# VH-VL binders against Prolyl 3-hydroxylase 1 (P3H1), part 17

Target 1, 115 residues: Prolyl 3-hydroxylase 1 (P3H1), of Gallus gallus (Chicken) (q6jhu8r557to671)
Amino acid sequence: SHLVCRTAIDEKQEGRSDNSHEVHVDNCILNAEALVCVKEPPAYTFRDYSAILYLNGDFEGGAFYFTELDAKTQTAEVQPQCGRAVGFSSGSENPHGVKAVTKGQRCAIALWFTL
Short names: E, the ipSAE of ESMFold2; O, the ipSAE of OpenDDE; V2, 0.75 times the mean of E and O plus 0.25 times the DockQ between their complexes.

## First folded at step 8 (VH-VL; framework fv_ciduvectamig_arm2)

Design j5 (at its last look DockQ between E and O 0.45; V2 from the best seeds 0.00; counts 0 for: pae E 8.4 > 2)
Fold by OpenDDE, look of step 8:
Structure j5 (fold): chain C 115 residues (1-115), chain A 123 residues (1-123), chain B 110 residues (1-110)
Amino acid sequence: as target 1 above (115 residues)
Amino acid sequence: QVQLQQSGPRLVRPSQTLSLTCAISGDSVSSNSAAWSWIRQSPSRGLEWLGRTYYRSKWYNDYAVSVKSRITVNPDTSRNQFTLQLNSVTPEDTALYYCARDYPELSWAFDIWGQGTLVTVSS
Amino acid sequence: QSALTQPASVSGSPGQSITISCTGTRSDVGGYNYVSWYQQHPDKAPKVLLYEVSNEPSGVSSRFSGSKSGNTASLTISGLQAEDQADYHCSSYTSSKTYVFGGGTKLTVL
């Protein structure tokens, strides 16, 4: 597991396009340009399932989102809420990222499971 | 607090082997999250990544193409350190050598650096 | 593998914003979101400023921001200060399971 807290940067609120977490895959190395995800070290190839647990909700932004392998085409978005958990399989079928926090501090726990 | 301490000779003759050691404190060379790299810096070539060693259920090494035929990066779990060996050196290998830690799959960046070791290749 | 391309030098006055580009290929900068930026003062080891294109490590000033488009990553320094005078290096993970650095950029604060 991993605890991640991200705080909004007041100086960077205009025209923000950055992510708190760039699009990636949890058990392989995503090459978005080549539309491939290479399942080899140093990636954690043994990961089968992933989950995010939100520890607070007194912030704005920080949405969790899925994309295609191109890391650009968004396929789904999950709004954070205190106590909400997002679970998904760890493979190339679920590239995902986190949008920037625009106000406050977002804290979440990342969990990974191996079968 | 994680710290990297470098050691080794600072003068190497041409055709000999450059050898450096990087001692790790506050972390483990066999960490399943970190990777341990050697990077060198020179005025002519700037920063150059040379190679790394890391543990993911077993040991792996990745090397830069430019030095692949001459380089060996080895872990030493007993002493919690890792080493650099660069064979058949030439004056072009003169540089400031750094050991560094990166976190693949976490940050993909080098967050801890050794103090650097200037190695001069000269007859 | 060849180094990433950076401008040799950039300059700016205090308070201004400057941008440093880092151009690679689809096998590195263009292929991955694993671009990092480093600040290096004289006689010091490089210090990470940004990782994964735009993320800031703890303790790094919010004046540093990053972006990427195509094969080019960019570091922007806003509110330029005298202490920002340093060398700046970009790096990227590559399809060969290696890292590559840029040639470095010398920033002068006028």
Scores: ipSAE 0.496, ipTM 0.855, lowest interface PAE 1.0, mean pLDDT 92
Fold by ESMFold2, look of step 8:
Structure j5 (fold): chain C 115 residues (1-115), chain A 123 residues (1-123), chain B 110 residues (1-110)
Amino acid sequence: as target 1 above (115 residues)
Amino acid sequence: QVQLQQSGPRLVRPSQTLSLTCAISGDSVSSNSAAWSWIRQSPSRGLEWLGRTYYRSKWYNDYAVSVKSRITVNPDTSRNQFTLQLNSVTPEDTALYYCARDYPELSWAFDIWGQGTLVTVSS
Amino acid sequence: QSALTQPASVSGSPGQSITISCTGTRSDVGGYNYVSWYQQHPDKAPKVLLYEVSNEPSGVSSRFSGSKSGNTASLTISGLQAEDQADYHCSSYTSSKTYVFGGGTKLTVL
């Protein structure tokens, strides 16, 4: 398990619009331009299932989203909510990322399982 | 707590083989979630990744093209160490040498580094 | 020289924010999200600050943040402090299944 917190940062001008976590796959190396994800060492190939548990919901932004292998075509989105969990297979069918946290602090626990 | 401790000679003559050892504590050289690299640093070239060894049901190596013909990185499971051998050295191989781990959950970042060994190649 | 391009030096005053760029190609920074940043104080080994473009490992100050656009990754240090004076290196995994580093950036805190 892994506790992750991200805080919105004020930097002279404008709020952030970049991702808090770039789109990736948990058990292979994603190459979005080539539309492939390969399980090659030292990739985390032992991960079979992943989960994210939100510890709070008093922030703006920070939505968890899924994409196609292109890392651009969004296929689903999960809105943050305290106590909400997102479970998914760790493989290439579930590329995912987290949108920027625009206000407050997002805290979540990441979990990985091996079967 | 994972630590990397380096050892080896600090002066090597041209044409000899540079040999360095990195001892691992708190992890295993045969960990199926880690890889073990050598990286060197010089004023003219900055940081330069040289190669790695890792175990994924069998042993693998990857080497930088620039040194591929001269480098060997070997694990030693009985001593929980890995070694760098760089053959046919020249003064251009003078550098500060580091061993480092690719840590799981840091997406192939080098999260643990040895203390560094300055190796001088000269007559 | 180095496969990734960083400015040779940057400077700032305590309390300011500064940004260090790291420019590569589609074969590394542009094609992968495996960009990491390292801080190196004199006579010390590098220490990882960020991985996967923007993620902070445990024990790293939230004053360090990262982003990527196209072939350029960026490290931003907010609220500069004297102890931030160090060398900063970026690195990336590549399509040749190797690692490349930037040339390094010397940060001077005035």
Scores: ipSAE 0.012, ipTM 0.653, lowest interface PAE 8.4, mean pLDDT 84
ESMFold2 (binder alone), look of step 8: mean pLDDT 91; pTM 0.937

## First folded at step 9 (VH-VL; framework fv_ciduvectamig_arm2)

Design m1 (from g4 with heavy chain A35T S57Y; at its last look DockQ between E and O 0.40; V2 from the best seeds 0.00; counts 0 for: pae E 2.9 > 2)
Fold by OpenDDE, look of step 9:
Structure m1 (fold): chain C 115 residues (1-115), chain A 122 residues (1-122), chain B 110 residues (1-110)
Amino acid sequence: as target 1 above (115 residues)
Amino acid sequence: QVQLQQSGPRLVRPSQTLSLTCAISGDSVSSNSATWSWIRQSPSRGLEWLGRTYYRYKWYNDYAVSVKSRITVNPDTSRNQFTLQLNSVTPEDTALYYCARDYPEYWAFDIWGQGTLVTVSS
Amino acid sequence: QSALTQPASVSGSPGQSITISCTGTSSDVGGYNYVSWYQQHPDKAPKVLLYEVSNEPSGVSSRFSGSKSGNTASLTISGLQAEDQADYHCSSYTSSKTYVFGGGTKLTVL
């Protein structure tokens, strides 16, 4: 498990397009240009399920979102809430990223499970 | 905390083999999460990734194309260290050499050795 | 393996925002979101500032942010401070299962 905190940058709120965590896949190496996710070392190919747990809610932005393999086409979005957990299978079926925090600090725990 | 301690000769003659060792503390060379790399730095070429070794139920190595024919990165589980061997060196191999850990989740080098300046000279 | 392209130097005054670009190809920066940035002060080893384009390790200032478009990644430093004067390096995972670094950028705080 990993603790991840992201703080908003006040001076760059207007016109920003950056993410707090770019789109990736947890158990393979995503090549968005080639539209493939290669399940090979050194990637953590043994990961089967992933989860994120939000530890606070006194922030804005920071939404969790899923995409296609192109890392651009959004398929779903989850708004962060204190105590909310998002779980999903770790494979190429669930490329995901995190949008920028626009106010305050977002802290979450990332979890991975192997069957 | 994780630390990397480098050792080895700082002077190598042309055509000889450059050999360095990186001792790991606070982590394992056979970790299923980390990878262990050698990187060098020079004023003319900047930072250059050379190669790595890592364990994922078996040992793997990846090498940069520029040195692939001359390089060997080996783990030593008994001493919890890994080594660099660069054969047939030339003055172009003169550089500050670093060992580094590729952080398990970040695809980035989060821990670095202290660096070893290796000079190739006759 | 060709190095990623960075400007040789950039400068800014305290309080300003500066951006450093890192340009690669579809086989590295353009293909993967595994771009990292490093800060290096004189006689020190590089220190990771960002990983996976825009993510900050624990203990890194929020003044550092990252983005990527096409084959170009960017590091932005806001609220520039004297201590930010250093060399900055980008790196990327490649399709050859290797890493590549940029040429490095010297940042001068005026």
Scores: ipSAE 0.780, ipTM 0.924, lowest interface PAE 0.6, mean pLDDT 94
Fold by ESMFold2, look of step 9:
Structure m1 (fold): chain C 115 residues (1-115), chain A 122 residues (1-122), chain B 110 residues (1-110)
Amino acid sequence: as target 1 above (115 residues)
Amino acid sequence: QVQLQQSGPRLVRPSQTLSLTCAISGDSVSSNSATWSWIRQSPSRGLEWLGRTYYRYKWYNDYAVSVKSRITVNPDTSRNQFTLQLNSVTPEDTALYYCARDYPEYWAFDIWGQGTLVTVSS
Amino acid sequence: QSALTQPASVSGSPGQSITISCTGTSSDVGGYNYVSWYQQHPDKAPKVLLYEVSNEPSGVSSRFSGSKSGNTASLTISGLQAEDQADYHCSSYTSSKTYVFGGGTKLTVL
């Protein structure tokens, strides 16, 4: 698990940053133009399930969203809320990104599971 | 704090093997999240990625097509380092050589060694 | 491996904004969000400024921003300062599991 904090005002970092606001897939290499996700090393192919646990909700922006393989067509959005968890398969069914934090500070724990 | 410290000879004769070492502190060469690359820089070619080694259950290598017949990148877990061997060098291999950490989540080189200028000449 | 095309040089005055382009193909810049930018001062190793097109590692000024459209990525430096005078390199992951770099851009601050 990793603690990840993103700040719009008064920057804060805890350890490393392992989230991106650009769309990706957790266990394969997404090529959004070709609409394929290639599950091969050095990608983290051993990740089977992913989860995000939000530690706070006192911020603006930073929404978690899912897309089609094109990395553009949004299919779902999860509003952060203290104690809310999002679980999803790590594979090509779930391309996802995080929108920019526009006010405050977003903190979450990222988890990966190997089945 | 992660650091990469390079070592190796700075002069190599044509047709010989160029060998460089990159020692890692603050991280492990067998990290399941990092990959370990060699990159060189010359006036004529700019920056050129040469190859990498990394561990994912077993050891893997990827090499640039331009050098894959001559290059070997090897890890050494006991000394926590990785090496570059480039065979049959010519003056075209004269360059400033860097080792770098390649981090697949970022797909970028976030930590670089200090650089080693290698000259290939008679 | 495909070459990424950058302008050889750009210049700007303190306080201005400048943009450096990096053009590849659908097999690198176009197909992947794995574009990175590096700043290199004379006699120093490159330093990553941006990864994944637009993300900044900790300790990098917010004056650096990135974007991508089609096969072209862009680095924008706002509020140009004297210490921004350096070489700038772009890089992309490729479909052949390699990396390619642009030819580099020399930025002169006037």
Scores: ipSAE 0.398, ipTM 0.805, lowest interface PAE 2.9, mean pLDDT 86
ESMFold2 (binder alone), look of step 9: mean pLDDT 92; pTM 0.943

Design m2 (from g4 with heavy chain S33R D102E; at its last look DockQ between E and O 0.66; V2 from the best seeds 0.00; counts 0 for: pae E 2.5 > 2)
Fold by ESMFold2, look of step 9:
Structure m2 (fold): chain C 115 residues (1-115), chain A 122 residues (1-122), chain B 110 residues (1-110)
Amino acid sequence: as target 1 above (115 residues)
Amino acid sequence: QVQLQQSGPRLVRPSQTLSLTCAISGDSVSSNRAAWSWIRQSPSRGLEWLGRTYYRSKWYNDYAVSVKSRITVNPDTSRNQFTLQLNSVTPEDTALYYCAREYPEYWAFDIWGQGTLVTVSS
Amino acid sequence: QSALTQPASVSGSPGQSITISCTGTSSDVGGYNYVSWYQQHPDKAPKVLLYEVSNEPSGVSSRFSGSKSGNTASLTISGLQAEDQADYHCSSYTSSKTYVFGGGTKLTVL
């Protein structure tokens, strides 16, 4: 588990589309050009399930989103809220990223589970 | 806080084996969250990643193609350290050698040793 | 693997922004979001500034930002300060489970 905080740099970040966390997969090495995710050490191949627990919601931006393996085609989005959790399998089914925080600070706990 | 402390001879004769040690404090060489790399720096080639060792239920190694036939990186769990052995050295192996912690969460080297300048000459 | 290509030097005045490029191939920079940047002052070990293209570790100044397009990653330093004068190295994970580094860029703050 990890506590992760991302902070916007002043109001000049309003409207930015860059990511606070680039698209990745939690238990394999994503190559978005080749559309493959290679599950091999030293990646954390032992992660079976992932979860994000949001600790606050008083910020703008910072949406959590899923994509296809291309890391571009967005398939779902979760807006953070205090106490909201999102859980998903850690494998190649769930490439995901975090959009830029455009105002305020986003804090969350990341959790990984091994069976 | 994690620290890496390097040791080993600074002068090695051609054809001999270059041997360096990296002692880890604040982390474990057998951590399933890390990998442990050697990187060297020279004026002619800049930074070069040489290889790594890491534990994921068993020990693994990966080596750069340019040195793969001569390199060994070994962990020492009892001393909490890892070593570089580079066989059959030539003057072209003269460089500043670093050990570094690789953290696959971000696929980068977040902790570096202080560096050891190794000269290969007779 | 071929080294990543960086400009040998770049310069800027205090308060300005500068950008350092890092060009690789589809087997490294193009294929992976595992590009990192390191600052190295004279006689010191490299220090990670950015990882995963654009992410800042705790304790790194927000003046450092990163991006990637195609096979080229970029480090931007805003609000240049005298302390930014150093060498800057990029690195990428590769399809061969190795790392490659750029040749380094010497930044001079005028």
Scores: ipSAE 0.486, ipTM 0.829, lowest interface PAE 2.5, mean pLDDT 87
Fold by OpenDDE, look of step 9:
Structure m2 (fold): chain C 115 residues (1-115), chain A 122 residues (1-122), chain B 110 residues (1-110)
Amino acid sequence: as target 1 above (115 residues)
Amino acid sequence: QVQLQQSGPRLVRPSQTLSLTCAISGDSVSSNRAAWSWIRQSPSRGLEWLGRTYYRSKWYNDYAVSVKSRITVNPDTSRNQFTLQLNSVTPEDTALYYCAREYPEYWAFDIWGQGTLVTVSS
Amino acid sequence: QSALTQPASVSGSPGQSITISCTGTSSDVGGYNYVSWYQQHPDKAPKVLLYEVSNEPSGVSSRFSGSKSGNTASLTISGLQAEDQADYHCSSYTSSKTYVFGGGTKLTVL
């Protein structure tokens, strides 16, 4: 498990990141250009399930979202909420990212499970 | 905290083998969450990734194409360290060599050794 | 395995925002969101600033942000400070299961 905190970025100029965590897959190596996710070392191929637990809610932005393998086409979005947990299988069926925090600080625990 | 301590000769003659050791503290060379890499730096070539060793139920190695025919990265579980061997060195191999922890969770190098300047000269 | 392309040098005044580009190919920067940025002060080892394009490790200032479009990744430093004067290196995972680095960028704070 990992504690992850992300703070809002004060945008003074254009070109800053719109995401706090770019789209990835937890148990394989995602090549969005080639539309493949290769399940091989050194990636954590042993991960079967993933979860995120939000520890606070006094922030804005920071939405969790899923995409297709192209890492562009959004398929779902989950709004953060204190005490909310998002769980999903760790494979290529669930590419996901996190949108930028626009105000305050978001803290969450990332969890992974191996069967 | 995790630390990497490098050791080895700083002068190597052409055609000989460059050998360095990186001792790990605060982590295990056989960790299933880390990989252990060698990177070198020179004014002419900048930073250059050379290769890595890591354990995922078995040992793996990956090497850069530029040195693949000459390089060996080996783990030593008994001493919790890993080594670099670069054969048939030339002056072009003169560089500051770093060992580093590659953390696939980040796909980045988060821990670095202190660096070892290795000069290839007659 | 060719190096990623960075500008040799950039400069800015305190408080200003600057951007450093890192251009690769579809086999590295364009193919993967596994781009990392490193800060290196003289006589010190590189320090990771960002990983996976835009993620900040613990203890890294929010003044550093990252983005990627196509085969080009970008590091933006806002509110430039004197301590930011250093060399900056980008890196990317590659389709050959290796890493490639950029040529490095020297940042001067005026």
Scores: ipSAE 0.858, ipTM 0.944, lowest interface PAE 0.5, mean pLDDT 94
ESMFold2 (binder alone), look of step 9: mean pLDDT 92; pTM 0.941

Design m3 (from g4 with light chain N55Y; at its last fold request DockQ between E and O 0.73; V2 from the best seeds 0.00; counts 0 for: pae E 2.2 > 2)
Fold by OpenDDE, fold request of step 11:
Structure m3 (fold): chain C 115 residues (1-115), chain A 122 residues (1-122), chain B 110 residues (1-110)
Amino acid sequence: as target 1 above (115 residues)
Amino acid sequence: QVQLQQSGPRLVRPSQTLSLTCAISGDSVSSNSAAWSWIRQSPSRGLEWLGRTYYRSKWYNDYAVSVKSRITVNPDTSRNQFTLQLNSVTPEDTALYYCARDYPEYWAFDIWGQGTLVTVSS
Amino acid sequence: QSALTQPASVSGSPGQSITISCTGTSSDVGGYNYVSWYQQHPDKAPKVLLYEVSYEPSGVSSRFSGSKSGNTASLTISGLQAEDQADYHCSSYTSSKTYVFGGGTKLTVL
């Protein structure tokens, strides 16, 4: 597990297009341009399920989102909420990222499970 | 706290083998969540990744093309360390050498050794 | 593989924002979101600032942000401070299961 926090960049909010965490896959190496996710070392190929638990809610932005393998086409979005947990399978079926935090600090715990 | 401590000769003659050791504390060389890399830095070439070793049910190595024919990165589980061997060195191999933890969780180098200046000179 | 391309130097005044570019190819920066940035002060080892393009490790100032478009990644430092004067290096994972670094950028705070 990992504690992950992201703070809004107050000095740069206008015209922001950056993400807090760019799209990736937890158990394979994502090449979004080639539309492949190679499940090989040193990637954590043993991860089967992933989860994120939000520890606070006094922030804005920071939405969790899923995409296609192209890392551009959004397929789903989850709004952060204190105490909310988001679980998903760790494979190429669930590329995901985190949108920019626009106010405050977002803190969450990332979890991974192996069957 | 994870720390890397480097050791080895700082002077090597041309055509000889450069050898360095990186001792790991706070983590394991056979960790299934880390990889262990060697990186060097010089004014002429900047930072240059050389190679890594890591364990994922078995041992793996990846090497930079530029040194692949001359480099060996080996783990030592008994001492919880990993080594660098670079054969047939030339003055072009003079550099500040770093060992580092290549952490695939980040796809980045999050822990660095203190660095070892190795000079290749006759 | 050839090094990623960075400007040799950039400068800015305190309080300003500056951007450092890192240009690669589809085999590295363009293909993967595995770009990291490092800050290096004189006689110190590099310190990771960002990984996976834009993610900040614990303890890193929020003044550092990262983005990527095409084959070019960018590091932006807002609210420039004297302590930010250092060398900055980008790195990317490659399709050959290796890493490649940029040439480094010297940042001077005027």
Scores: ipSAE 0.874, ipTM 0.947, lowest interface PAE 0.5, mean pLDDT 94
Fold by ESMFold2, fold request of step 11:
Structure m3 (fold): chain C 115 residues (1-115), chain A 122 residues (1-122), chain B 110 residues (1-110)
Amino acid sequence: as target 1 above (115 residues)
Amino acid sequence: QVQLQQSGPRLVRPSQTLSLTCAISGDSVSSNSAAWSWIRQSPSRGLEWLGRTYYRSKWYNDYAVSVKSRITVNPDTSRNQFTLQLNSVTPEDTALYYCARDYPEYWAFDIWGQGTLVTVSS
Amino acid sequence: QSALTQPASVSGSPGQSITISCTGTSSDVGGYNYVSWYQQHPDKAPKVLLYEVSYEPSGVSSRFSGSKSGNTASLTISGLQAEDQADYHCSSYTSSKTYVFGGGTKLTVL
């Protein structure tokens, strides 16, 4: 339900180390230090499934990745492509983030579903 | 565009209740995506988060430990506003009070009211 | 008295870069990626610059960037301009389900 675009500041930002979105969970608040995700209001506890739809692929960087609860141990990575969709359960099994966009602009639509 | 407009008395006597109102336009106080906070600013404590109210199937409150025994934050859905009540005030409660939208997608305050300087003195 | 530690002041010349630190504990800055930064000009309400450590909302200059390492978050302002002269505050969500703020940093553009 949300259009999200992240643009590299200059077209050549090789070595940029800040993430475009830090690791989080869609329906609970992740404490990576304590290795827990607390599913309580005002977090969006009603989200059951999440999806993102990539609107373009003409950029560098910006990989979508999943982690363990530590927000550091990467378990999967999805390279964005125009028209690619990523669907996943919104809970603590799927902490995720987006790496820095180093060239161009990354645009996606985020969707959330309640069962 | 979401806007927050504050109102309330600017002088309160010690031991009385400080009461402020924050009117919301462009969003709903019962929004399932927002929470509604009060924050104050003083030279001795800087910015200090006081508490919030939010609706998620029912009304919830969270309060800072420093004021928990004296604070109430209430919604008013009919007027689309929320209020701060701080009981038993002392001169230490003199501060610039802000209301703010707490946006839990990022856990930050993205919209702020204009601020109300409240003086507590006799 | 603030829960998060910021330097009281920082200065830089136009065109330079400066960094403002914000140090907390494992129960706030260290444990959560929910650090935000606010700019406050005199007699005005704070304005959010960054969310989620490093997220730049639309309409915020790309000269502002953020990062975190351990219990310390950092705001970097590149290409300093006169309009950047203001107070800067950091904030973090906490394991007690509250928010805490830094004491603020006054930036002077020389």
Scores: ipSAE 0.527, ipTM 0.848, lowest interface PAE 2.2, mean pLDDT 88
ESMFold2, look of step 9: ipSAE 0.493; ipTM 0.836
ESMFold2 (binder alone), look of step 9: mean pLDDT 91; pTM 0.940
OpenDDE, look of step 9: ipSAE 0.791; ipTM 0.933
ESMFold2, look of step 10: ipSAE 0.481; ipTM 0.835
ESMFold2 (binder alone), look of step 10: mean pLDDT 91; pTM 0.938
OpenDDE, look of step 10: ipSAE 0.763; ipTM 0.928
ESMFold2, fold request of step 11: ipSAE 0.497, 0.499; ipTM 0.837, 0.846
ESMFold2 (binder alone), fold request of step 11: mean pLDDT 91, 91, 91; pTM 0.937, 0.931, 0.939
OpenDDE, fold request of step 11: ipSAE 0.867, 0.872; ipTM 0.945, 0.946

